# VHH binders against Geranylgeranyl transferase type-1 subunit beta (CDC43): the designs that were tried, part 52

Target 1, 376 residues: Geranylgeranyl transferase type-1 subunit beta (CDC43), of Saccharomyces cerevisiae (p18898)
Amino acid sequence: MCQATNGPSRVVTKKHRKFFERHLQLLPSSHQGHDVNRMAIIFYSISGLSIFDVNVSAKYGDHLGWMRKHYIKTVLDDTENTVISGFVGSLVMNIPHATTINLPNTLFALLSMIMLRDYEYFETILDKRSLARFVSKCQRPDRGSFVSCLDYKTNCGSSVDSDDLRFCYIAVAILYICGCRSKEDFDEYIDTEKLLGYIMSQQCYNGAFGAHNEPHSGYTSCALSTLALLSSLEKLSDKFKEDTITWLLHRQVSSHGCMKFESELNASYDQSDDGGFQGRENKFADTCYAFWCLNSLHLLTKDWKMLCQTELVTNYLLDRTQKTLTGGFSKNDEEDADLYHSCLGSAALALIEGKFNGELCIPQEIFNDFSKRCCF
Key: E = the ipSAE of ESMFold2; O = the ipSAE of OpenDDE; V2 = 0.75 times the mean of E and O plus 0.25 times the DockQ between their complexes.

## First folded at step 15 (VHH; framework vhh_7n9e_1)

Design t17 (from j7 with T98A; at its last look DockQ between E and O 0.79; V2 from the best seeds 0.00; counts 0 for: pae E 2.8 > 2)
Fold by OpenDDE, look of step 15:
Structure t17 (fold): chain B 376 residues (1-376), chain A 121 residues (1-121)
Amino acid sequence: as target 1 above (376 residues)
Amino acid sequence: DVQLVESGGGLVQAGGSLRLSCAASGFTFSSYRMYWGRQAPGKGREWVSGITRSGGRTYYASSVKGRFTISRDNAKNTLYLQMNNLKPEDTALYYCAAEYSDFSMLELDYWGQGTQVTVSS
């Protein structure tokens, strides 16, 4: 019974709150360079605030109006005059004929609205079918993967972002939010079998998922979350699951490697990264990989807390990458806090506490409330 | 456009030495962690060494530890890999990479075209 020594919470909660609040306040600033990422900024900030027990719906409900203005419905120039909808990142870049709707912004917006508890909007205003149709059009018919954005003129997806597992996750998450729960539901909008085939093709030989047979913890998390949302984790072989778990455990930096499996000292051990997780083999630990690796373990096994050293992860985050002066979390101990790592670092802590839904990447309480109200 | 150009590869006998260079352009070099990776014929990509932005910390794969030394010159936007006591198993295409975070939730790498290192027995 490892008595969780309730030591004084090393978490600087007030500073974290201020950190996330500052980022929300900077959003109206005309800095043109952030326009494309506004939805991400909102999502990370709201998520962070929610994790630190801020009633974001009460405090930031005014942002709902702004967010709603970024919801766009349009007709594709295809033979069927297909109506699609989604969220844009900026209202200023109304460049005529520019692809303004993309999968990431749409997911960030939807999740933000869920966290802000705009249930009425989901029930009465959002056209879920047109959102789902947008996702449908983003699927590559030849591979089953997804593009991040559509060229409305050519109906061709961006070649630059093709085949990234992140977009598979984002696509499925959007459909899930739109009410898809069964294979039949998903098949109405996408080729689920092709998608599954693609995801399976990204399995690496020694476990985990990645491009070009290079296992990556982020891609692994995306793949597993996608499979979870599709209720298809059982399609993975037991061997692959075991290999993946082993691979993930070896991503935690330790002087003994994976203490459970290795008796030899890790010759590549860096004390500065102790307890942190790597994204890939032979790389430095980063704050974000705490979340990606833990989420992956959580999805694969109920005993994930016993297999990894969660206390060391907590120590890594709170003692090394937490910024006690400014709030937030940095990528590593040498860098300043940034919004992305702050959000995922916070999420990792919340996940360890059982307060975070890793599949949709939102606080568990918010997910529960959404699930109850939106009888999906 | 981000560019990484590797040089210094070649044919060397076992026990020999090479020094690889990577010239970086199109981004703020000093703001990124840098890595050396390699790909041997018929094998997957392997990261062999990493260095922090300031150069304060370095990381080495167990297979190259004690033989390879990574360094950087931020003023010259150049990454280096000193390779000593080379072995036939070190034969590979070596490439440098800059680690970056995308707002889309994952850390990715910019890669060069690579330089070929061949170690003969």
Scores: ipSAE 0.745, ipTM 0.896, lowest interface PAE 0.8, mean pLDDT 89
Fold by ESMFold2, look of step 15:
Structure t17 (fold): chain B 376 residues (1-376), chain A 121 residues (1-121)
Amino acid sequence: as target 1 above (376 residues)
Amino acid sequence: DVQLVESGGGLVQAGGSLRLSCAASGFTFSSYRMYWGRQAPGKGREWVSGITRSGGRTYYASSVKGRFTISRDNAKNTLYLQMNNLKPEDTALYYCAAEYSDFSMLELDYWGQGTQVTVSS
């Protein structure tokens, strides 16, 4: 098979492993300026290590066991004394009991524990029902979308203007991890009809999903993954799916546009970005949008590799944004590696190899093992 | 904390010129690629130009290439858009933006309130 790379060893695997390991080594200093982000740091780091074939369960399972202490349960001040639970970013913060747990920290922690294969925790220690009730409380009753945390005064969603497709994905992913599969399972905790209505309202006129009617590949991936977890991708019209695929293919930078048979040059072409993906029209290519665009295409059609130039995006990632001296990937060719882009660049490569699960955003082997052993 | 403040908009006749400015504060401006976008009434946002951190590379939407010039002054934390040969189709709210990450899974935009450009036919 022809490869766009200069042989199979262009990936600096050992440097990538060390890059992710360094981020884990800094967590004992978590009382410093990044304390609120520790669950995200763990998730991105062990996801990257897992992608590069580190047995993270064996190597980090005992070391990261302290994550369990960040799981808390609380009783809401309502007439029913509703019990909810979730994950916090800090154990020492003196913040009202309802404002420190949030949906993103909860999802990051749950996915990390799945990658650590901590199935005893899922079967015996996690109170899945109180966790699902937390998700329920985060849903806005009028829009069907989700906020990230509760207002400490009302024990309800904190603001009408803080919700978007990210939190819809996070909410549904948490419920999926807790065992929800059918519409009836989800409906026990959330209003799936209103959620679906919200997601559909975020469709842009000419395809894709976005905020403020602006197509955005990140929001598109969130919407599609949410619909996939709800078994509801078929609710999208064929025309919208086709428009979205076309829009996503046009995000790949090429001198010939989205079709390699086109003889005309792309007027917006930038050789420095060749093969990479834009997240929105007329913006620079970015490592993370390689993942968001490819994941969206992957969810929409099984022929996605035949439709886009995966060899060229691989060259973009390895030649332009891979940092061979430090490990990791940068946002673009002008920046240093950072954890977010290192994880998503690695995930894009793994997705191309067929080794990444785009619905739950974890390595495919890990997803398969979790599905076989827990609540499925 | 993060603020992007656009200025320089106004009313201009077709064929005329305007120069937009964007004053940035609350983040390390020189570490970010910057963009100009616009939104006409009843339409979605359109990103019309971008510029790398050093200013060494620029790009333009085909609808404005050859007419608009983006530039930046990293010492003054200021982004510029020189707009020449303006057309009625350029009428829009213009805003500058930079991308950032928060604790969630997506990058978000820092963006300003915008400055109105109105081009008379």
Scores: ipSAE 0.486, ipTM 0.796, lowest interface PAE 2.8, mean pLDDT 84
ESMFold2 (binder alone), look of step 15: mean pLDDT 85; pTM 0.859

Design t18 (from j7 with S104A; at its last look DockQ between E and O 0.75; V2 from the best seeds 0.00; counts 0 for: grease 25.4 > 24.2)
Fold by OpenDDE, look of step 15:
Structure t18 (fold): chain B 376 residues (1-376), chain A 121 residues (1-121)
Amino acid sequence: as target 1 above (376 residues)
Amino acid sequence: DVQLVESGGGLVQAGGSLRLSCAASGFTFSSYRMYWGRQAPGKGREWVSGITRSGGRTYYASSVKGRFTISRDNAKNTLYLQMNNLKPEDTALYYCATEYSDFAMLELDYWGQGTQVTVSS
């Protein structure tokens, strides 16, 4: 029982708060290049602040008005005049006939609004059916996967983003937020069976999920989270689960490999990455993969904390990638802090503490409150 | 647009050497970690080597450790892979790759078209 020596919290909480706050303050700046990612920026910032015990609903409630303005309802040029809705990243890019609504922005916006506790908007203003219809239209009928955006003129999905497991997760998460809980609920809007088939087709031979039989921790997390939201984790074989767990554990960088499975020294060991997680085999550790791997383990087994070295992960994050001067977390020990890694690094720490919902990628307390109020 | 162009592949006898090059454009090369991957016929893609943005740290798969050397010239936006003591099992299409984020939750890789390395017994 390695007593977590409650040493003084090595976490520079005040600096992290300031780091995330700075990113929110930069959003109104006309920097045209960030417009497409504004919803992501808001999501990561609000999430980070929430993780560090900032009452974001009280402090940033004014952002709700801005968020609400980015909610768009439109009619598709299809034979059925289908009404869809979602969130856009920018109000300026109203390029006539340009695809403005996409799955990522919609999810980021919805999750941000949940964190900001805009329950009234969810209950009375948002058209959940039209949101769900948008998701429906994003599903590929031939494969069951999802496109990230729709061309409203051609009613065709973007070919560039086709078959990415991230969009499967994002789609299902949106539907979940819209109130879908049972298979019957999901089947109203999507072909759940085809989706499940697609996800299963992305299983790799030695465990985990990925494209082209290349296991990837991020895709694994997306797939498992999707299955969890669909209450379908039981569809995975025990062998596959075991193989996946083994594969994930081997992603933690250690001089001894996975202590439970390897007796030999890791010849490829890098001390700089000690305790960190790889996204794939034979790559450097990355802050974000701490979250993806831990989330995956958490979904697969209740004993996940016993199987991996959570203390080493914490040390990796706090001692190697935490930026004590500026706040935030960097991708690795050589780079500057960025918003994405700051959010996911923070989320990883919160997950270890049992304070983060990995399925929807929000703080656990916020999820609990949302679940209580929005009696879905 | 990010572009990666691999070169230097060819036919070599077992025990021979090759030097691969990857010309990078369309992004700040010096700001990113770079990797070499390969795909053998009938096998999946595997990563064989990585290098940090400064070149200060390198990573090698166990199968190539001691034989391959990764390096970079940030001034020339070029990645290199020196391959010594080549074996038939090293026969593959070799790719250079960089990590990037599209702000949609995951980091992904850009790949070049690859250069073919064939090692004869």
Scores: ipSAE 0.810, ipTM 0.922, lowest interface PAE 0.7, mean pLDDT 89
Fold by ESMFold2, look of step 15:
Parts: sequence; C-alpha cells; structure tokens
Structure t18 (fold): chain B 376 residues (1-376), chain A 121 residues (1-121)
Amino acid sequence: as target 1 above (376 residues)
Amino acid sequence: DVQLVESGGGLVQAGGSLRLSCAASGFTFSSYRMYWGRQAPGKGREWVSGITRSGGRTYYASSVKGRFTISRDNAKNTLYLQMNNLKPEDTALYYCATEYSDFAMLELDYWGQGTQVTVSS
C-alpha cells in the first residue's frame, strides 16, 4: 500500500527532462555570461536531470567543464597572508560582487561537480585547505553562525550579509565535502561548540527551528541537516524531537485544518492545497516545503513514512504543481513551473522513493559513488 | 527595491473594528501572494492571513477566522485587512509580507515595518 503503482507513471518524465535541459541550453558555456546565479542554475538543473535518470556526467560533463574556471584562489591582505579559495558566480570583473567567492556558489559548484563525476577535480585540483579556510573566515566569532562572503575592504564577514541557519548548513556541507567528518576535523577550521550553540539557540518553544521564535520548515531542515553532517542529532532532547515531529506533521494541509483544533471541516479550506505542506503555520502549501518538511522528518525518525501521509503529498505534487505540458513543478497551482520548485518537487518524490540524500541534496547513488571514490 | 508600508493601526475598544492597508511598490504586486502577520509584545510572530495573487483563495488563522477579512486591489498595489470584533488578544504589531527567492537554498520573506494595533478591554 506504500508501494508504487504498477500502472503507467503519473510523472511526465520526458517533459521534466526537457524542462531542465532548456535551462542548461540557455546558460552560455562561454565567459560572456553575466548572470551571478549560474552555479545555482546548473545545480538545480543537473540535480533534476539526475533524479530523472539522465547520465549527466556523460551528457554534460564536457559542456560544463568551464565551471572549474569559477574556482578562485586568493591571498588575503592580513598579517598571515591567508590563502583562501571558493567559487564565483561570474568571471566578468565589472559586475559588483560577481567576482567575490561566496559560500552558496561554492556549495552549488561542488555538488554539481560531484554529480558530473569530476573526481579529478576533487583528487588533484581542489585546494581543500584553502577552501576550508574560506569557510573559517565566514564564521562569526561571537555568534558561531556564518555569513556568505567576506567584505573586500576588511577581510571580515560582511556586516550587510544575513547570518542564519542556511549559511550554517552551507558551511558545514562544504567542509564535509572537503573531508571533515569528526569533531576534530571540523574544529581545525571552525568553532563547532559556538556553531552548535547558535543552532540550539534557534530552537523554537514548541519545536522546530526558526528566527524570532517563529518556526519554519526550511530553517528546520537546514538545522537538522547541519546536525546530521556534524554527527550531532543526538544532542537534541527527546522532547524537542517529539515536538518538532509533531509540528512538522501538522504542516501537512488537510480538510480538517492544518493545526491542532476541532475535527470539523475547515470552511475556508481550499482543496487545491490538500496533502501539501506549508512552511509555517497558517500559510499556503508550497512545493518546496514538501521537500523541506519530509527531509526534516526523515532525519528525525526512521518511522517518518508511517507518520505522515506520503501518498497525499505525492498526489499534491503530481496533481497540483506538476506542469504536465511544459515539465517542471510550480510553487503553487497559480504559477508556472520554475527551476527551484522543479528541483525540490523532484527531490521530494525521490526522497519518498529512498533514492535521494537529503543531507547533501543529491541523488543517493551519486553520493555513494562520491564517498567510495573520494574518501576523505 | 521592494517597499511594503503598513497603515491604519491605532487604539480601538474591544468589539470595535479597524482596517489595515499595505501599500506595495518595487515589484509586480499582482504576481505575488500576500500575507498579514502579527507580533504581540513578548511573543513570537504569527501569520494571521494569506491571499493568492488574484484574490481567489484566502487563508486565516483559527484565532481570527470569521472576524478578519483579507483582500487586495491589484490596480492600486494595495493589500487590506478588515478586522472586526476585535479582542484584547489581537493587540500586536501587524506586518504585511510576501515571499521571494534569492536562489540561496530557501525562499525568504520580505516584511514591512508594521503598524501597531492596540485593543483596550
């Protein structure tokens, strides 16, 4: 009953493949691209193609090899002449901040190269220590959280950048890809005690993680994935884990309401959201929150499929946000497909099938091959 | 740049009514779902209502359902919250918000500065 049907797939696989391919086709392979989001576009596109069983290494490895040129190594103007490295979004030097290495572009590029099976890069070209030093410089020494890049004038974390759970996840994921596994590995580059303190300070009173005691399933997934990569999920109390599981289950929208209240039918309920997940209490369902909520549940308990209605969220994704004529998934039933929701909708389906590594947001078999080939 | 400016707050007696407005600029208002949130003194932020881009679907927190009505005028780039039968528990700073993506893993919220509503017992 929790098994896939034997009939024809409800997933319009060919349309999805073409959807993701179109995004790669429009992305120039030359140095004349001015879009600072190129690394994200590549990551979401090849993740989606990989989920739909395209051999992206064979098909796109040569065509995307230019990504290596976005890897920049530089020397800081500090007393130690610290060498750092990372990835930029554009090689065009006249775009403000486009030539600055940052944590998100670095993670997107690294994950893309893992999916492209560019193991030579990881074995010979990537300077893992200078990359890890860049991550180190992004940590706020007082809070333990991370910013996305350094201020060029001060060589310190930018005072304008947000520092939230997203960048904690990105920082730890980069270090993990570079080979950090034990607390001692991470402590060489970052203050893990302060990082854990920051993560724990983002716990909300009634479960989940968020800012300003406002629980949010995206921040929850970032926090839990960070703790998983640090082998530190057990540091969460049993009560907090139970409260968080309960909070996440209540994010699934139903005709009897999405919060703990009367079992009477919700008169303002819109059937279009049924089965989907909201990211916060009292907001509409959204394709990406299917992934963030399911990933969070998956990290918290082995019983997550027995606790939530995965068939209902599958129906929401396939019947409401899958775009059968163009391919891709939309945020909601009123919008066209976009790349972000197409990737995360596909990832949610793959996670339900057990074929996706939610901690690093790549297909599980690709992660297994990377781990086997490039042990760190 | 995105601008969300709330107005219409004030002091009102319990059982009274108040209408909030949110003037939006710097983005294509009609293409975005909009929300009202509130934050009571010493408490966390709560989302109280949402509306789809056409206004065809609305959502309400159970604490305000039947008393509050969200609406929008896409020609005027304005979001509204009609609040009836106000209770002291509705006292809060009220924000309008929308969601956006910066391609940095998560969608984020953009908020206004808020307008204070105070309901006297």
Scores: ipSAE 0.603, ipTM 0.844, lowest interface PAE 1.9, mean pLDDT 85
ESMFold2 (binder alone), look of step 15: mean pLDDT 82; pTM 0.830

## First folded at step 16 (VHH; framework vhh_7n9e_1)

Design d21 (from n3 with Y59R; at its last look DockQ between E and O 0.77; V2 from the best seeds 0.79)
Fold by ESMFold2, look of step 16:
Parts: sequence; structure tokens; C-alpha cells
Structure d21 (fold): chain B 376 residues (1-376), chain A 121 residues (1-121)
Amino acid sequence: as target 1 above (376 residues)
Amino acid sequence: DVQLVESGGGLVQAGGSLRLSCAASGFTFSSYRMYWGRQAPGKGREWVSGITRSGGRTRYASSVKGRFTISRDNAKNTLYLQMNNLKPEDTALYYCATEYSDFSLLELDYWGQGTQVTVSS
């Protein structure tokens, strides 16, 4: 991806491609520490490569075919002998919980396979109903939120696992990929009314979503994307949407923009972060929060590019966190590039250009191809 | 495992001062930006102050600006919060925190157990 200018390109595209490619080349030889995160590493790497116009299907489809072995189908020890399926993080049995199917690895694997255009897998090998039943088992029956995996001794949702908005998004995204579209489709597998109740309970008084009335731009993006996939964004009141837009705009650091900060003498203004977005009030800007805030704004209003200063966030990303020697993007100006921020920084730029599907976190053209082929 | 242990809380009269400490372990402290947050009973969490890896830049909530000073000693893996001119509304459980990425969808927060600060009138 490149800024549309006549001058020298500000985007070091070739360096970015090499950065992401290096992460894929090391996976089979990675030591034990990375085995649990293999699906995430694949997802972030091929998403980044796809954003920079690499034909990942042609270059990596055969090489990454081994990821299909992480798909596990199993029978629960319950009264109905329910069949479920999903993806594991590792095939090595001596890593605790690494051989347990879980929601995050399942989503990362599915999105990666969509980007690899492995459509035959979705047509023949992937058992969409047992995948959807796994999602069903992860929903907490009383709260309506989701845990990430099942307790291996009881085959019930883990009592010690997280049940925050991340897993609500992941659960709904998996069902959407499996073909759920209408409320009736989703209700075959989950209780959508309880899920909506949980999401609404995470609304903050002055806008946005977060636990304990603390607005959080990442949870806000998860909540809004979940509602979008459920065709339920209009269940949010106009007042709440307006308050959320206002809160998100105030996350951009600027001396004269959407922020309520004064000149350089204002102790709250940090020129080093100019143009970037904070994830929460009083925190420093971060490359990933450029994506989470912009995606949230994009889901809430057609006017999002006119409301925020996209040139300033582009300058923050390209001038402060892009690493021109190695490729990739860093979290902030004090760190080296890392895979997560490299992917999300690239995604933020692609979203501004209109080439990214923020609801599923994949390039828009990839989503369009998948939808055309698999949703008849 | 990451561990953040706060200390230095207590009871103080309005106008008084306290210094909080946070001992960090289980990660390379000098590689992370650090924060103080607080939560009063029945209220949401509020981020009070932040400091960069080197200590070269700091941030403060408007409610504490000019009264609180964040600092760090990377050699001792310790974060500090000097609180001056304390007010009853500063009464809260104070948390030391940092952010990390675990290849999940979102960045996560590490929070300490907290240290109670009570400011009497």
C-alpha cells in the first residue's frame, strides 16, 4: 500500500513484504515458544502480505497446507455425544491446553484459509455444523458472553476463562464464516438475545464500550463489529452512537484537531504522538489503536474520514512507527517493529484507502471473493 | 509470570502527601511504558498517569495535574507515584499497570492488586 502522491513513496512496500515473509519462513523451525501462537502468526503475516498485494494463495497455499492438520473434530462426553470441531494452537501434547480447540485459533485459521482462497476446504472438508456447535458450547448460558474454550474434564465452558467482548466477536465471526446471516441462523446455535444483552451491558455512560464503565477503543471495535455481523447496529440509540463518535474522535492526539488539548505548553499534549490514537483517556498513542478507533468510527458513520484527521494519523504511522530499515510498524516510537502492530498499522492504512473489511479484519477484495463463492 | 506489587498506601489527611511504589517482576520492566490507575468504590477505573520506557515523557489526568508526579527507576524495576495536596476525592484503590500483546485480538492490561489510599477531611 502506498500514499497516492507524485513524489517519492513514503511507504516502504518491499521492506514490509519481506518483514511479513520472514515470519512465515520461520514457522516450521520455530522452537516451542511459538507453537501455541502459530495460527495467529499465520493470520497476521498473510493479512499483511495481502494488504501489500502479494498473491498469498499462489506463494503460500501449498507451503501452509499443514495448517489443516490443526483442525480437530471430536465427540463430547455428554448425554447426546455431541460432535464439535475447531482449530488447536499446537499438535504437541506436552504443552498445557495447546491441543484444546479454542475460539481464537479457530477464527485465525479460518480467516487465513479465506485469504489463501482454499475454497475447496470450505466446500468439502470443513464441517461447518460441528464448528458452529463448538461455538454454541462456548456461550455462557446465564450471561450470554463466550469463553474461549471448553474445560477438557467436563466438556463444558471453562469457569476460569475470560468472557469479554473479544470472544463475543470471535464467536459471531466464526458463525458468520460458517454461513449464519439472519437472526434465525444464529439462533440455531447461540442465544442472540442474551448475547445482545451482554453487549449492551458493556456500554459506558458517556459512550463507547468497556468494563466497569471505562471506555476502551478495542472493546468498542469488538462490540460494534459483532453488532454489524448480527445486522444489529441500529439497536444502538442515536444518542449512544453520537457519544461514542465523540469519544473516539477525542482519542486522536492533536494540538488543534479533535482533541481537547491546548498548545505545546499543555501538559496533556504530546507532540511525539501527534496524529495517533489513544486506546483510552490519558494513555499514549499506539499503532494498533489507530486501527481500532478508525474501524469503530467507520462502523458508526459514513462521514468518519471527514470527522477525523486521516492525514495526521497517516503521518503518525508512516513517520513515527513505520520502520523503514526492517519493514513493519512498531507499537510506538520507542520500540522495534512487531508482527501485531505491523499488521494493524497496515490495516489502518488500508481502511483509510477503502480496501479493508473491518468487520472480519481481512482485505475487502478477499472478503468479496469469499462471499461470491461461498454464500449462494 | 508478570507481577506488579503496589505499596505505600494508607490514611492521610486532606492536603497531605503519600508516595506509592510498584515493584515489577516477570518481564523486562525497562521495555514497557507504565501507568497508574485508580478506582473509587462504585466508580469506573480511571487512568491517572503514564510514563514512557525511559521516563522522558509523562502524562496526567486533569484531576491530578500539578499534584501528582510519576517516575520510574529502571535499575530497580520500580514505578513511583508522588501524590501531594491530596483531596478526599483522591480516595481510591491505586493500581500499577502496563500493556502487553499476547497475539490475541487486543492488547491486554496487566494490573497489580492495588494499594488503598484514603484521604480524610
Scores: ipSAE 0.738, ipTM 0.900, lowest interface PAE 1.1, mean pLDDT 85
Fold by OpenDDE, look of step 16:
Structure d21 (fold): chain B 376 residues (1-376), chain A 121 residues (1-121)
Amino acid sequence: as target 1 above (376 residues)
Amino acid sequence: DVQLVESGGGLVQAGGSLRLSCAASGFTFSSYRMYWGRQAPGKGREWVSGITRSGGRTRYASSVKGRFTISRDNAKNTLYLQMNNLKPEDTALYYCATEYSDFSLLELDYWGQGTQVTVSS
């Protein structure tokens, strides 16, 4: 009878709420120089607040107006006069490349709208088909991967970011939000087979996903989440799944080895990182990798809580990276809290509690509500 | 723009020593953890050593532990790797790297061009 020692919740909920609220309040003034990241800031903040049981739709509905202004619908300069839509990072026209719609901002905006329960706008104003067409235009026909942004005036994608698994995930997530559920649905807008081929090509020899055969927990999470959204996790071999699970478990820093049942002392053990997860081999543990690794494990096996040391990662987050004075989570115990790690740290905790949807990266309750209201 | 410029590589005999340097610019150096990675011919990239912002904690791959020492000078925006008792298997292109978040869902590493280390038997 594992007495769930209901010890007083070490989570400083009120402080976290204040932390995320501060970031939302600063958006109009101090983040003017960061217009490109405003959508991300909103997403991370709203997500964090939602995780800590703030009714964000009631409290922060005013942010919807700002987000809606960044929704752009336009005709591409192509022979087909293709109508696309998406979200831009800035409304400032004088910024070079201001005419770019990008995948990340689009996803962040959509997810924020979902969290803010802007269903009317979502169903009546947003053109889901044109959003999906934007995603279509971002897919590389030669590789199946996605560019991060599209200049709608030149119809040119960014060449610099064309092979990043993040954008595969973001693209598929957008399509999912737009109503795609089956392979047939996805195939209406993208070459799903080529995408799958590309994702599979990013498998590393010893498990997990990454570029250049370098396993990375974040990329692994992105790949697996993408496959999950495509209902294609079964395309992975059992061996690869096992190898990936093993690799992920070895990313958790432990004095007794990286496996839950190992009894041998880990020679590379760092007490400061105890219970935390690494993003890659021989790196320090980070708060964000708690989420990426746990999400990956969660997607791969139902027994993920039995395989990893969830209590230790909780301790790592609450005792080391949680900032009890200011709220939020730091990257590690030596750093100040930042919005990104605060969101993902919170998400990791929520995931452990079964209150977070890692596939779409939003609170589970919000996901459930979205699924009920938006008939796809 | 973030810039990392590695130097100090070269040809050395087994058992010899080298000291690598990485000059950092374009970001607040003292605010980021820094790493050394390497890539040997025909092999994947591996992380060799890491150091926290203040230099208070360091990490080493098992293959280099006891032989390599990472350090940093935040006033000079410079990262160092002292390599002692070098082995032929240490032959690789060595990279300086920083962890950088651009709010694009994942935290990414920024790498320099690298400096070649060749250890002869």
Scores: ipSAE 0.866, ipTM 0.948, lowest interface PAE 0.6, mean pLDDT 90
ESMFold2 (binder alone), look of step 16: mean pLDDT 82; pTM 0.834

